VHH binders against p49116. Designs and how they scored, part 47

Target 1, 238 residues: p49116
Amino acid sequence: EGPLLSDTHVTFKLTMPSPMPEYLNVHYICESASRLLFLSMHWARSIPAFQALGQDCNTSLVRACWNELFTLGLAQCAQVMSLSTILAAIVNHLQNSIQEDKLSGDRIKQVMEHIWKLQEFCNSMAKLDIDGYEYAYLKAIVLFSPDHPGLTSTSQIEKFQEKAQMELQDYVQKTYSEDTYRLARILVRLPALRLMSSNITEELFFTGLIGNVSIDSIIPYILKMETAEYNGQITGAS

## First folded at step 4 (VHH)

Design g25 (framework vhh_7n9e_1)
Fold by ESMFold2-Fast, scan of step 4:
Structure g25 (fold): chain B 238 residues (1-238), chain A 119 residues (1-119)
Amino acid sequence: as target 1 above (238 residues)
Amino acid sequence: DVQLVESGGGLVQAGGSLRLSCAASGFTFDDYGMYWGRQAPGKGREWVSGISWSGGSTAYASSVKGRFTISRDNAKNTLYLQMNNLKPEDTALYYCARHYTGSWPLDYWGQGTQVTVSS
């Protein structure tokens, strides 16, 4: 009946850990990434359509798409995060790992290719000047993806995805009426999100969590957190 | 999910030997350098030994050099630590860990295996 997303779902405000250290470390990168992930999960939890699917479906959807949501969040919050600085620090570490035999050449190549894909995605979104409303609906389109393996209630999920697509179309047609092809340019960016490995994203951004913790394993805990806790606490040594 | 499972610890007398194993799963084992660390009673984690992704390079903490040998079997996704001439000071929980591609020093650590050296 009503719109899929409300005005509150357009607001997406990331608060960074302060102060930024002089030299980036795994704890700062993980804390920053965790805040973005928690913000993204809180955003999803607040959608009435998402709530209506039920707890089991909610967990399965977020487990399937968290990397896509996180990557869209990185693009949207790239300036706030100083993402280019974080990626440069990671690249410097990878170059040192080549000389120290700490990682195989094949692994370094995989990670460098992932970083390149991430930079290209963020650059494409910046060039298109994607606004907050468009980001909210792109996140809704990837959240309500009915085609992930193992999902139940796929017909209802597809209905919500179609509703997201229709509402994005209506917005773009009214707001950018003179740019007939804008919607197509935006939507063709989305398939690139599925080419990015969630395992490499975990390794780059979430390794500050104590070992043997995967994002898959913590998603149910994040989804059940009270609103006061959604920025979470990161488990780490002093 | 990345998992590291240590085994082979136990009680041993001073001068004895133990062989620790670390079974790795959830990632391509031969892409990463691996490490053994230990946590002595009341202390933080201490680096013990490291091995390159290929097994071609090894390094040891001064306290264990000449007594411990790190090795790996990439076909079996297993890391080993051969500990000889054990001392009471070697008593600790021993962990294995893989090298982090995004930031130094280490990312995933197993639950550990307890080594207790008497006398």
Scores: ipSAE 0.259, ipTM 0.698, lowest interface PAE 4.1, mean pLDDT 85

Design g26 (framework vhh_7n9e_1)
Fold by ESMFold2-Fast, scan of step 4:
Structure g26 (fold): chain B 238 residues (1-238), chain A 119 residues (1-119)
Amino acid sequence: as target 1 above (238 residues)
Amino acid sequence: DVQLVESGGGLVQAGGSLRLSCAASGFTFDDYGMYWGRQAPGKGREWVSGISWSSGSIAYASSVKGRFTISRDNAKNTLYLQMNNLKPEDTALYYCARHGTGSWPLDYWGQGTQVTVSS
């Protein structure tokens, strides 16, 4: 009956590792990306509608959409992350790998095309000046996607997605009343998120994590953690 | 110096049991979540189980759920994995790992203990 998201769900504040090193390294990039991924999962877990679907459904939804949530988070937090600097460092690393013949040309081409698509997405969101409320609802739309294979409770998921879309529409029409086509311009950006490879995202941003453990394999554990443990991770507290 | 030392691996028949231990030193053990991971021959590392600092949150990979039990003894700085109804596909090098601070998934790994399940 109430709104899908509260004002607390609109707040999305990434705390970066400090200080930023003079030269970006894999550890700094990985730590930054890990904090954003953890913040994104914590954000999803805090939504009452998400909690109502139950553990198995929650795990399936996040496994299916973590890359979309992460990419939206990259766009939303691009300035605080200095994302352009991080991407430049990744590109420099790839250029070095070409020169040292460590990676195939075809693989490097795939990765560079992924980086280009990511840059285009983030730039389009920046040009549209997407606000925090809009980001929250876009994340909710991708989270509550009923069309992933293997899902149960698809009718409830679809209702939550529809509610997210309606609340976004109401917000945009009220807040940007002079821009009749703003919602359409925002929504046409979303399909591109599903064309981005989660494997390439994992390789680019989560390289250097000890144990070479996949994001997919740890999602159930992250979603079941006590709230205090979540808070410790997203703040970097010991 | 942070150190994690696994023990308890060995050769067992399918349907058998093993109890793995991980002795932690060099840090305040009860401040950290702990994990068990494994790496089968020719495969990447797989997360097996995790336990919070308080034992209040415990999770398992679907492949081991109902057969494995993770536990910890904070007074002894020791993490355990009780493995029951072992299958040939459980054959792997088993590692304990410390939950990273601000970094996912992990910051320290042990050297591992080999588990081999025959037949």
Scores: ipSAE 0.000, ipTM 0.260, lowest interface PAE 14.4, mean pLDDT 82

Design g27 (framework vhh_7n9e_1)
Fold by ESMFold2-Fast, scan of step 4:
Parts: structure tokens; C-alpha cells; sequence
Structure g27 (fold): chain B 238 residues (1-238), chain A 119 residues (1-119)
């Protein structure tokens, strides 16, 4: 019928809280992460194919994949976020927590392993020099995942995922014609996103700002938001 | 200079109703989505309901869906929460908040209005 994504869906511009504090704190980290999460959900709801699935399906899809979209967003926006500095601050905070006997050593190990997996993913994407078009289609592949438990519109979702894969292949083959194996190198990175715990992501990035309100409870509201302020703070919003 | 002033709370018996109001000033009210949150004694803040600037999009927490109704009057710069069939577990301090990127739902500017539901 037409392409799954338009040029407007390639634009993904994160506006950071300003100014960056001299010493990173949980509020700055959570504010930054929340802006990225809102931008990611706004990006998803702007896709006509996504809108066509209907409100209940849209909510179910984003609730299932928000961590994967968020992680792709972290990789894409790593420089503008100074993500390496944020992760170093989180690591420092965790090391202080073990010295103050506030967290078990097993929990700290689990969280550190998550941070290492996140760093490895972001580093692999940076090394591959993934461009804006590639990120847009990778996010679409993740968004239109038909295999999450509890989904009911799986046939249509699978068709949109296949369309995303086809359009990514066409783009990569035309743009990076001399690199025959580029698409394969990109696609083999995606399974790692499902190995990262959404609960640990929520603990690392959202605890200080969202408190006891889960990301799952917030998603339906974000997807339906029509706020003019959202457009002013998040470039590319509706 | 954003100011939000909640009112309408009180003591009510289970099965009763209350209507909360939030008077907004210091910003263009009809440019922003608004939401209600609550905090029960000794617990963290919980999101209750949200409404877009146009009232075109409304959402509720599962615990209140079908019992509570959020609405707004942009001409009066006022947000409302109609609470029906109140339960003891609805006992909390209720806050209104303006949507802002990266601060919702913990960025409550008002002092809140206390709702106490007796069994």
C-alpha cells in the first residue's frame, strides 16, 4: 500500500534536561530516561500501521516491547545522553549501596550483569555505525513483534514486521551496496534485547522519578496523549 | 509559577461519592494534559487517571475504572474527578498534576486533598 515508515519516522531527536548537573543524581537520570521513553512511545503512535491495529492492540504491543524500544533508544541517543557517564554514575551508586549493606551481593551482581549487557549492546551498535533509517526500521521490527504472550492480532502484526524487515533490507542493500554482510550483522544484534530484564531497566532508570507507579500502568496514558507541551519538549511528537 | 490547588476531599462512608476539583494557574491550562494521583498512608504515589488537553483521550487505573470519571473545564482552568462507589482502599491524599516530559506522575505541585472512606 505504501512504505511502512516515512521520512518523518526517521527523525528521533531527544531533548535533554538542561543544564546537566555538576554531579549526576537519580532525578536527572530518571528525567532523561523518561524523556526518551516518552519520545519512543510518541514515535510508535505516529506510525499509521500501528494506529490501524487499534487502541487495545497498540497498548498490548508497547507494554510487551517498551524495554526493547527504550534500549534501542539508549543506543541511538547514547552521545546526546552522555550514556557512558550516566552508567558510570549508576555503577558508583551501586558500589556505595554494597558498602552501606543496603542491597544483597547477589542482587548487585545481577544488576551489574544487566549494565554490562547494555554497554555491550550500545557499543556493538556504535561500532556498526547504525544510521537513523536503520534505527527506525529496527524499532519497527521490535514494535511489530507477533510472538509476545497474550497478543491476539498476531497475523497482522507479523505482516507489518515482515514489511519492516523487507524495507530495511532494501534500504541497506541500496545504501551500503559494498557491504554484503551488513544487514546480517545488524539483525543478529536484536535477540540480545530480549535477554535484558525490563524490571532491572525500570530499577536503574525510573525508580527516582516514577516511584511505585509501574511503566505498564503509564503506557496507555502516554499513547493517548495529545499535549502541546509534549511537542515542545520532544521533537517529532504529534 | 505553576500553582495547582486541590479541593473537595472529606470523610465518606463506603459506597458514597465525592467530587474533587483542581484549580490551575500560572500556565495555559488548555495546552497540557492533566492527571490525578493518590498516596495512601505509608505507601508510595499511585497514578489514578489522566486526560488530554482536548478531553479526546482519557485513561484510568484498573482499580478505579468504572467508578471514577475524570473531566476538565478549560474555560475555568479546572480539573475534576468524580468518585463513585468509594471503597476503604480508596483512602488517600489525592493530587492533581500537569503533564510534563520526564516528570509525570511524581511531579505533583499541589498539597493534595484528603479522602477518607470508612467501612
Amino acid sequence: as target 1 above (238 residues)
Amino acid sequence: DVQLVESGGGLVQAGGSLRLSCAASGFTFDDYGMYWGRQAPGKGREWVSGISWSSGSIAYASSVKGRFTISRDNAKNTLYLQMNNLKPEDTALYYCARHSTGSWPLDYWGQGTQVTVSS
Scores: ipSAE 0.000, ipTM 0.307, lowest interface PAE 11.1, mean pLDDT 82

Design g28 (framework vhh_7n9e_1)
Fold by ESMFold2-Fast, scan of step 4:
Structure g28 (fold): chain B 238 residues (1-238), chain A 119 residues (1-119)
Amino acid sequence: as target 1 above (238 residues)
Amino acid sequence: DVQLVESGGGLVQAGGSLRLSCAASGFTFDDYGMYWGRQAPGKGREWVSGISWSSGSIAYASSVKGRFTISRDNAKNTLYLQMNNLKPEDTALYYCARHYSGKWPYDYWGQGTQVTVSS
């Protein structure tokens, strides 16, 4: 048995829609977010340990953690996405909602709090200078979470999570040997991911989805797509 | 799961009236502005009317101003469009949409209801 993740799982390359419009709109943001979500789900699907759990467990696991994976992906790809520009545009439109009476004050407050939490998370990851290996293993720790309600095979999931934790520890101790507390600083960031609402993430990033589609409803279909179909979706090939 | 279900369309003679309804579910209806749009055969989507979350702000397309009235019942999660003095040019599939935020484009989640105005 080899490592939980191979070198191919450390590589995480997001291709953005081109060109970026002069004025950001819901369709550009949704296209960008959808590419990140599809990349994240393809990443998870490609892990042999994940495949070994079986289709039903895979679907339940990703349904439980997609928002955490997506948020880690936003942090990792923040520069490529120009995430700060996207969030600034969203904030500007929310502030205009106060004048235009388009959203209630309570809803604006909830969405603003979510954006601030997201900004704080991404900034903390940037300040820690989290590398590609660390991101891959943080995503694996999140993916193999045995504590979501309704999961089966929880003992096997826990073993994969422990393997992810062990391999991350080994990497950090060898690569950042002079920084004794680095691993602790990284790991204490993870609980914040569970406090971010998946419903608000859907509203911020996925309002451009066609039809009555929720992320929860599309997860089984994306996980079943052949590699060619998946690559067609993320590259925009028609 | 956000759902919008339009109803109340039908066949009516020029000069007649219809009232459309849109039943919303899967979100907190009174947090969002709502819109009515329409699409005539062979044409693109046309914005018809919009209403803020509180009903404090209402707007209409120039083609329907003075003939159509948008309203909402937040207790029933329902959006309405009262259409008076209908013209053959009003023949279209009518759909409702939720406004995400302030100035951002709305997204359509309903199947629409057909309105046909005979001359």
Scores: ipSAE 0.000, ipTM 0.346, lowest interface PAE 13.5, mean pLDDT 83

Design g29 (framework vhh_7n9e_1)
Fold by ESMFold2-Fast, scan of step 4:
Structure g29 (fold): chain B 238 residues (1-238), chain A 119 residues (1-119)
Amino acid sequence: as target 1 above (238 residues)
Amino acid sequence: DVQLVESGGGLVQAGGSLRLSCAASGFTFDDYGMYWGRQAPGKGREWVSGISWSSGSIAYASSVKGRFTISRDNAKNTLYLQMNNLKPEDTALYYCARHYTGSWSLDYWGQGTQVTVSS
């Protein structure tokens, strides 16, 4: 059949909240991260293959892989987000928390290790000079992962993942034909995404969410949003 | 719809230079790596050079390495190929290309621009 992703699915443009505050704060970081999460989920739900799996499977897949999609989005949008500046502000806050004895040393260590893993991943992707097509297909590979517990339609999911892998291979071989091992270098980066804790990602980037609202509880809502409501979220509340 | 329009070809003497341009439209140019290919009369298409979206990764066919330079201007949606020290063997129709997703044989190619190198 036709390709897994169309040109519209390769385009991934994050619109940042404006203006950037003089001092980075929890609200700005949370709003920026929320926009990226909304963009990532809208990207996923617009894929015909994803739609074909049905609402229950769609929800289960995104709940299982949102952290991987979000992290790929952070790497892809690192420059637009000034991610290094955001991470530096978080590190500064953690260092101040040590001085004020607000967090346990074990918790601070866990969060710092997560930040270092994230920085290493983003640096690896930047060094490989991953393009928009490659990012779209890496996101498709993690989205269509048949190995998450509780999934139905695993054979169909695996078929879509294999299709994503084949299309990525075709692209890399054509665009970077002299670099025989480029695809292997790209694919060996993916296992690192599963080593990053979704709970710590949630704490770092979504701490501005109020009450007991979790990303797992938000996912079904976002996937069911009307287009106008979705556009209102990703273009910001001004 | 994806459109690629090449220009800058012509007749040149051996040892001369030409700069090819490719104007891209119908897609977000800076999301894709691009490449140049060529086809000599009676021969199949030969890959010449590729460039990543950011210009951070560039590769050349061994036959052109050291003589050709690929570059891009993402603000202008334009791909370039600077060809120096041209040889008669470089005579071909030159195409810029973007991979068509999901198919090895269906890359988006322009109509090409002819480069002829006299001995």
Scores: ipSAE 0.000, ipTM 0.340, lowest interface PAE 16.2, mean pLDDT 84

Design g3 (framework vhh_7n9e_1)
Fold by ESMFold2-Fast, scan of step 4:
Structure g3 (fold): chain B 238 residues (1-238), chain A 119 residues (1-119)
Amino acid sequence: as target 1 above (238 residues)
Amino acid sequence: DVQLVESGGGLVQAGGSLRLSCAASGFTFDDYGMYWGRQAPGKGREWVSGISWSSGSIAYASSVKGRFTISRDNAKNTLYLQMNNLKPEDTALYYCARYYTGSWPLDYWGQGTQVTVSS
């Protein structure tokens, strides 16, 4: 009966690590990305519909879509993060890795293609001037995707996704009534999220360009945190 | 500077128990959440269990839930993993990792301790 998301779910405020170093390093990039990932996870777990699916189902959903949620978060928080500067620093490290024979040419090609796709996505979202309400509902559409393999409760997930789509449509039609094609322009951006590799996102933002750690494997831990401890993680306050 | 040293691994029969330790140095241990991971022969790394800096939040992988217990002693800068009812499938190199309580994921991990469970 109520709306899928409350006004608290529209608010998405990233607090960056301080102070910002004079030269961007892997530690600062990983800390910034980690804060965004935590904010995204906390956002998802605070949704009553998400909680209603139960622990096993909601864990499977986030494991399937964390990269899509994270990428939407990067686009939404691009200015706060100075994302263009972070991506430039990553490219510089990648170029240095080529010179030092630390990465294969094939791998470098895949990583550069990923960076290009990410830049294009964030640029398209910026050009469309996507607002906070639209971002919240795009994240909800991505989160409540019933089409990932192995999911249970798929009919309930589909109903939540449809509710998200309907609420987004109502908002766009009311707020941008003169822009007949706005909703279509927004929704056509979403398929690109599934083409981006979660493994490459992990390498770029969480372990640097060479090391690996599976975000997928730690998601159950993040989702099971107590609220106070969780808030301490995303704010860095405790 | 940062050093994590795992110990307590070995050969054990199915149904047996082992207690792993991770000694931390070079940083303020209670500023960081810690986790245990493992890598089976020929497989990728798998998260096993995690514990917050205060022990206020603890989680386990489904495959080990009810059999393994993670704990920490901040006064001793030591992380523990109590492993009960071990199975051949638990055979792996076990390693501990550090992450900042305001940051995820891990930013350093140790060299590991080998656990081999015989049938």
Scores: ipSAE 0.000, ipTM 0.205, lowest interface PAE 16.4, mean pLDDT 81

Design g30 (framework vhh_7n9e_1)
Fold by ESMFold2-Fast, scan of step 4:
Structure g30 (fold): chain B 238 residues (1-238), chain A 119 residues (1-119)
Amino acid sequence: as target 1 above (238 residues)
Amino acid sequence: DVQLVESGGGLVQAGGSLRLSCAASGFTFDDYGMYWGRQAPGKGREWVSGISWSSGSIAYASSVKGRFTISRDNAKNTLYLQMNNLKPEDTALYYCARHYTGKWELDYWGQGTQVTVSS
């Protein structure tokens, strides 16, 4: 039995829309987020273990975890995306919405808490200096989560998750041999991902989608896209 | 999924009245400001009126001010537009829309309801 992930699954290169506009707008943010989402879906689809579960299971897994994968991708690509600049622009717009009485105080609080959680997560990952191999295996751990409602292949999914955890442990022990507790520090970051609302993520990053399209509704189509179409989305070369 | 479904449009003579409704689902309606927009044949979308989440702030386009009244019923997840003294120039497809956090533009437009004012 070979490893769960190959070297090709460790590479995760986001190409941003260019040039960055003088002032940020919903179209630039949405295109940037969409490229990251498509890159994440293409990454998942390329894993042989994922393919082996079958189309229905693949769709259910990605629908359940896309927000966790996306958030890990935001952390990994934070510098390339200038994520701090995007979040600052969103906060500024949100504060203007308060001044114009466009959002309730409860909604403002929910969205501000979400942004704070996202900033804390990205900051913690940066402080730990998470490398590309570690990110790949963290994504695999959240992808192969057997505890989502409605899954049919839960024993096989759990086995793949355990394999991801074992391979991450082996890597960390060999690469960071003098840091006995590094793996524990990394893994305790993961539960925070499940506390983040996918609806708020969608509202902040994907509002430029045509026809009020939800991420949930497009996932089956993205997973069926040809490789060339995926490449077109992640580079803008369609 | 966010859904906005407009109704209440129809044919009316100049000087007449119509009341439009927008049924919202898939989100917490009372957290968001709401808007009415319209699009006449061969023209872009035009903002008509807006109302805050609490109804504490209301605004109208100058072309409809004094004739149209926007209101909402948060308990029913419904937005309304009362249109009085209709003019042929008001003929358009009328859309409702939701304000979105982190977005510079109005978001989540319904399919619209047709209003035709004959002269």
Scores: ipSAE 0.014, ipTM 0.553, lowest interface PAE 7.0, mean pLDDT 85

Design g31 (framework vhh_7n9e_1)
Fold by ESMFold2-Fast, scan of step 4:
Structure g31 (fold): chain B 238 residues (1-238), chain A 119 residues (1-119)
Amino acid sequence: as target 1 above (238 residues)
Amino acid sequence: DVQLVESGGGLVQAGGSLRLSCAASGFTFDDYGMYWGRQAPGKGREWVSSISWSSGSIAYASSVKGRFTISRDNAKNTLYLQMNNLKPEDTALYYCARHYTGSWPLDYWGQGTQVTVSS
């Protein structure tokens, strides 16, 4: 038994499409989001404990938690992505949609509430100054969630989640020894991830990439990608 | 899952008419603006016409203005394109699509319905 995550799993480096367009458009946003999603799935599939659960369990876990992983990735990479600029552009377009009668008021309200929740989450993580090690273990905690409907091997998944929690606790206690309540403050942020709609996340960030196919439908294919195919996706190659 | 299913295409003579339909499912149809696009053989995609969620705002590409009419029936979750005075240049695969955020480029595309106009 070694640690759940190695130094390789703590490293999480997002490369953005270049150059940034003069005006943000759906193509640039979807390309950026897709790179983050594929980086997140590649990260998950590289964990030995994840591999040990088997293909069917791996697919079920990622289908259940991709939105949580993606949102944690948005928070971690917010500076690199200029996420606040992207969200501000979306809000401006939604305000114009009221005048142009292109979206219903109810839909605009739902999307704006989702954006507000996302901004609040990212701001809370920034205030806590969450480091790369902490992000890696928070992602592991949400990945190894035994409580999603339809999962098999829930006992083994729970053991991996507990291992992630214990390794995070050990790290925080040693690195932030002066802040006795830091771990509690970090962990209480996680339930908010489950309150954010995966359907709205998909609409905001992925509609320009996958056409009529949902994220749930493509997850098995992403998890089976060879390294060359995966590298093509994260670099935006055709 | 979002589904858009186009129908009503076919072969017609120049000067003829066709009505295209798009059946939408898997989302609240009346929350979204919709549009029709087309792709001619060996060419890129071209926007044809758009309609707001309430039908209060409608726009057409200059190439089809005065000949095509876009409409929607929110009770039936269906988008329509009435095409009159068809020209050989209108030959294309016609797609319906859902607007991303109302003002931005297309969201989801359907499989398309083929329209062929003979001279």
Scores: ipSAE 0.000, ipTM 0.299, lowest interface PAE 14.9, mean pLDDT 83

Design g32 (framework vhh_7n9e_1)
Fold by ESMFold2-Fast, scan of step 4:
Structure g32 (fold): chain B 238 residues (1-238), chain A 119 residues (1-119)
Amino acid sequence: as target 1 above (238 residues)
Amino acid sequence: DVQLVESGGGLVQAGGSLRLSCAASGFTFDDYGMYWGRQAPGKGREWVSAISWSSGSIAYASSVKGRFTISRDNAKNTLYLQMNNLKPEDTALYYCARHYTGSWPLDYWGQGTQVTVSS
């Protein structure tokens, strides 16, 4: 009956680690990415509709869509992260890897294509000037995706996705009344998220902090974190 | 999940030989350069050898050059270190590691295999 998301769910504030170092390094990139991932998962777990699906369904949904949520978060937080600078540094290091024969040409090509797709996505969202309300509802649409393999409660998930779509439409029509095709331009961006490899995202952003443990394996633990422990992770506090 | 599992360590006399293996899984092995490193008792980690994805480029630490040979079998997803003329100072836990995408520090490493050289 009530709205799917509250004003609390529209607020999405990333706290960056200590000032960007003079020389970008794996630790800074992975710490920044981990904070964004933790923020994204805490955002999801705080939604009453999400909680109502139960812990097993919650874990399955986030495992299926974390890369989509993370990529939307990268786009939303691109300015505060200086994402373009981070991606430029990664590209420079990949080009050096070609010279030093440290990675195969096929692997470099796959990673460069992924970075290009990520840059294009973030640039398209920036050009559309997506606001915080729109980002919250786009994240809800990808979170409540009923079409991932192995999901239970797919009927309820689909109803929450449809509710998210309806509320986004209502918001856009009222707030951007002069732009008749804005919603269509926004929604057509979403399929690109599923074309991006979660394995390459993990390798680019999480390797320095996760080691041999996958994001898939860590998700259940992040979702169960107490508020104090979670806040320590996203702010770097004890 | 990315896994690197080292094997082949053991106790050997000075002047002896050992062949270490590193079995890789969870990623496309032939896309990455690979490394062998070691950590001796009471010391920090030391780089031992590096091999490119194609085996076209190989490098060794001065302390092992001429005695150790790195190789890989991309069909078997396995990295090798042939160690000859072992010395007591080669005693260490030996790790394999995958080169980081982006040319920064090593991103995955195994739990290691113990090599002990007695006189």
Scores: ipSAE 0.019, ipTM 0.558, lowest interface PAE 7.4, mean pLDDT 85

Design g33 (framework vhh_ozoralizumab_d1)
Fold by ESMFold2-Fast, scan of step 4:
Structure g33 (fold): chain B 238 residues (1-238), chain A 119 residues (1-119)
Amino acid sequence: as target 1 above (238 residues)
Amino acid sequence: EVQLVESGGGLVQPGGSLRLSCAASGFTFDDYGMYWVRQAPGKGLEWVSSISWSSGSIKYPDSVKGRFTISRDNAKNTLYLQMNSLRPEDTAVYYCARHYTGSWPLDYRGQGTLVTVSS
């Protein structure tokens, strides 16, 4: 009936850990990434259409797409995160691992390819100057993907994805009326998100705080958190 | 889920031997360098040994050099620590850990196995 997303769903403000250390370390990188992940899940939780699908479906959708949501969030928040500096620190650690013979050639290749794909994605989004409304709808298109294995309620999920696509189209046509191919240019970026390994993302950004607990295993608990508990995680409050 | 499961700990007399094992799952074991670390009662974490992904580089601190031998079987996704000439000072919880980040050994590490050296 109403729009899929409201203006409140366009607001996506990442609060970075403070103070920023003089030298980046894994704890700072992991906390920054965790804040972005929690923000992304809280964003998804706030969508009435998402709530309407029910807890089991919500958990399955986020488990399937958290890496895509996280990557879109990295692109959207690249400047506030100083993502280029974080990636440089990760690459420096990877180079040290090569010198110590701590990673196989195959693993080094996989990780470097992942970093290059991530940089390429973020650079393409920056070059297109994707705005807050466009990011919100791209995240919604990714979230309401009916084609993940094992999903139930796929017809309803598909309807919400189509609604997201239509509302994005309306927005882009009104806001960027002179750029006939802008929507197509934006949408063709999305398939690249599915080629990025969630396991590599987890190792690069979430090691040190999560330990042996996978993102998939914590998703149901994050989605159940009360707003106060979520705000505690986001702000790092005691 | 990445899992590292240590086993082989127990009570042994000074001068005795134990062989620890670490079963790895949820990742490609032969892509990563591996570590053994330990924590004695009332002390911090201490590095015990490291082995490269290929076994081409192996390192020990002086405290265990010549007594402990780290090895791996990439076909079985298993890391080993052969401990000989055990001393009371070797009493600790022993942890298996995977290389990758600067949070070592707090990166993917196991739950630990207790080794007690006492008469």
Scores: ipSAE 0.333, ipTM 0.725, lowest interface PAE 3.1, mean pLDDT 86

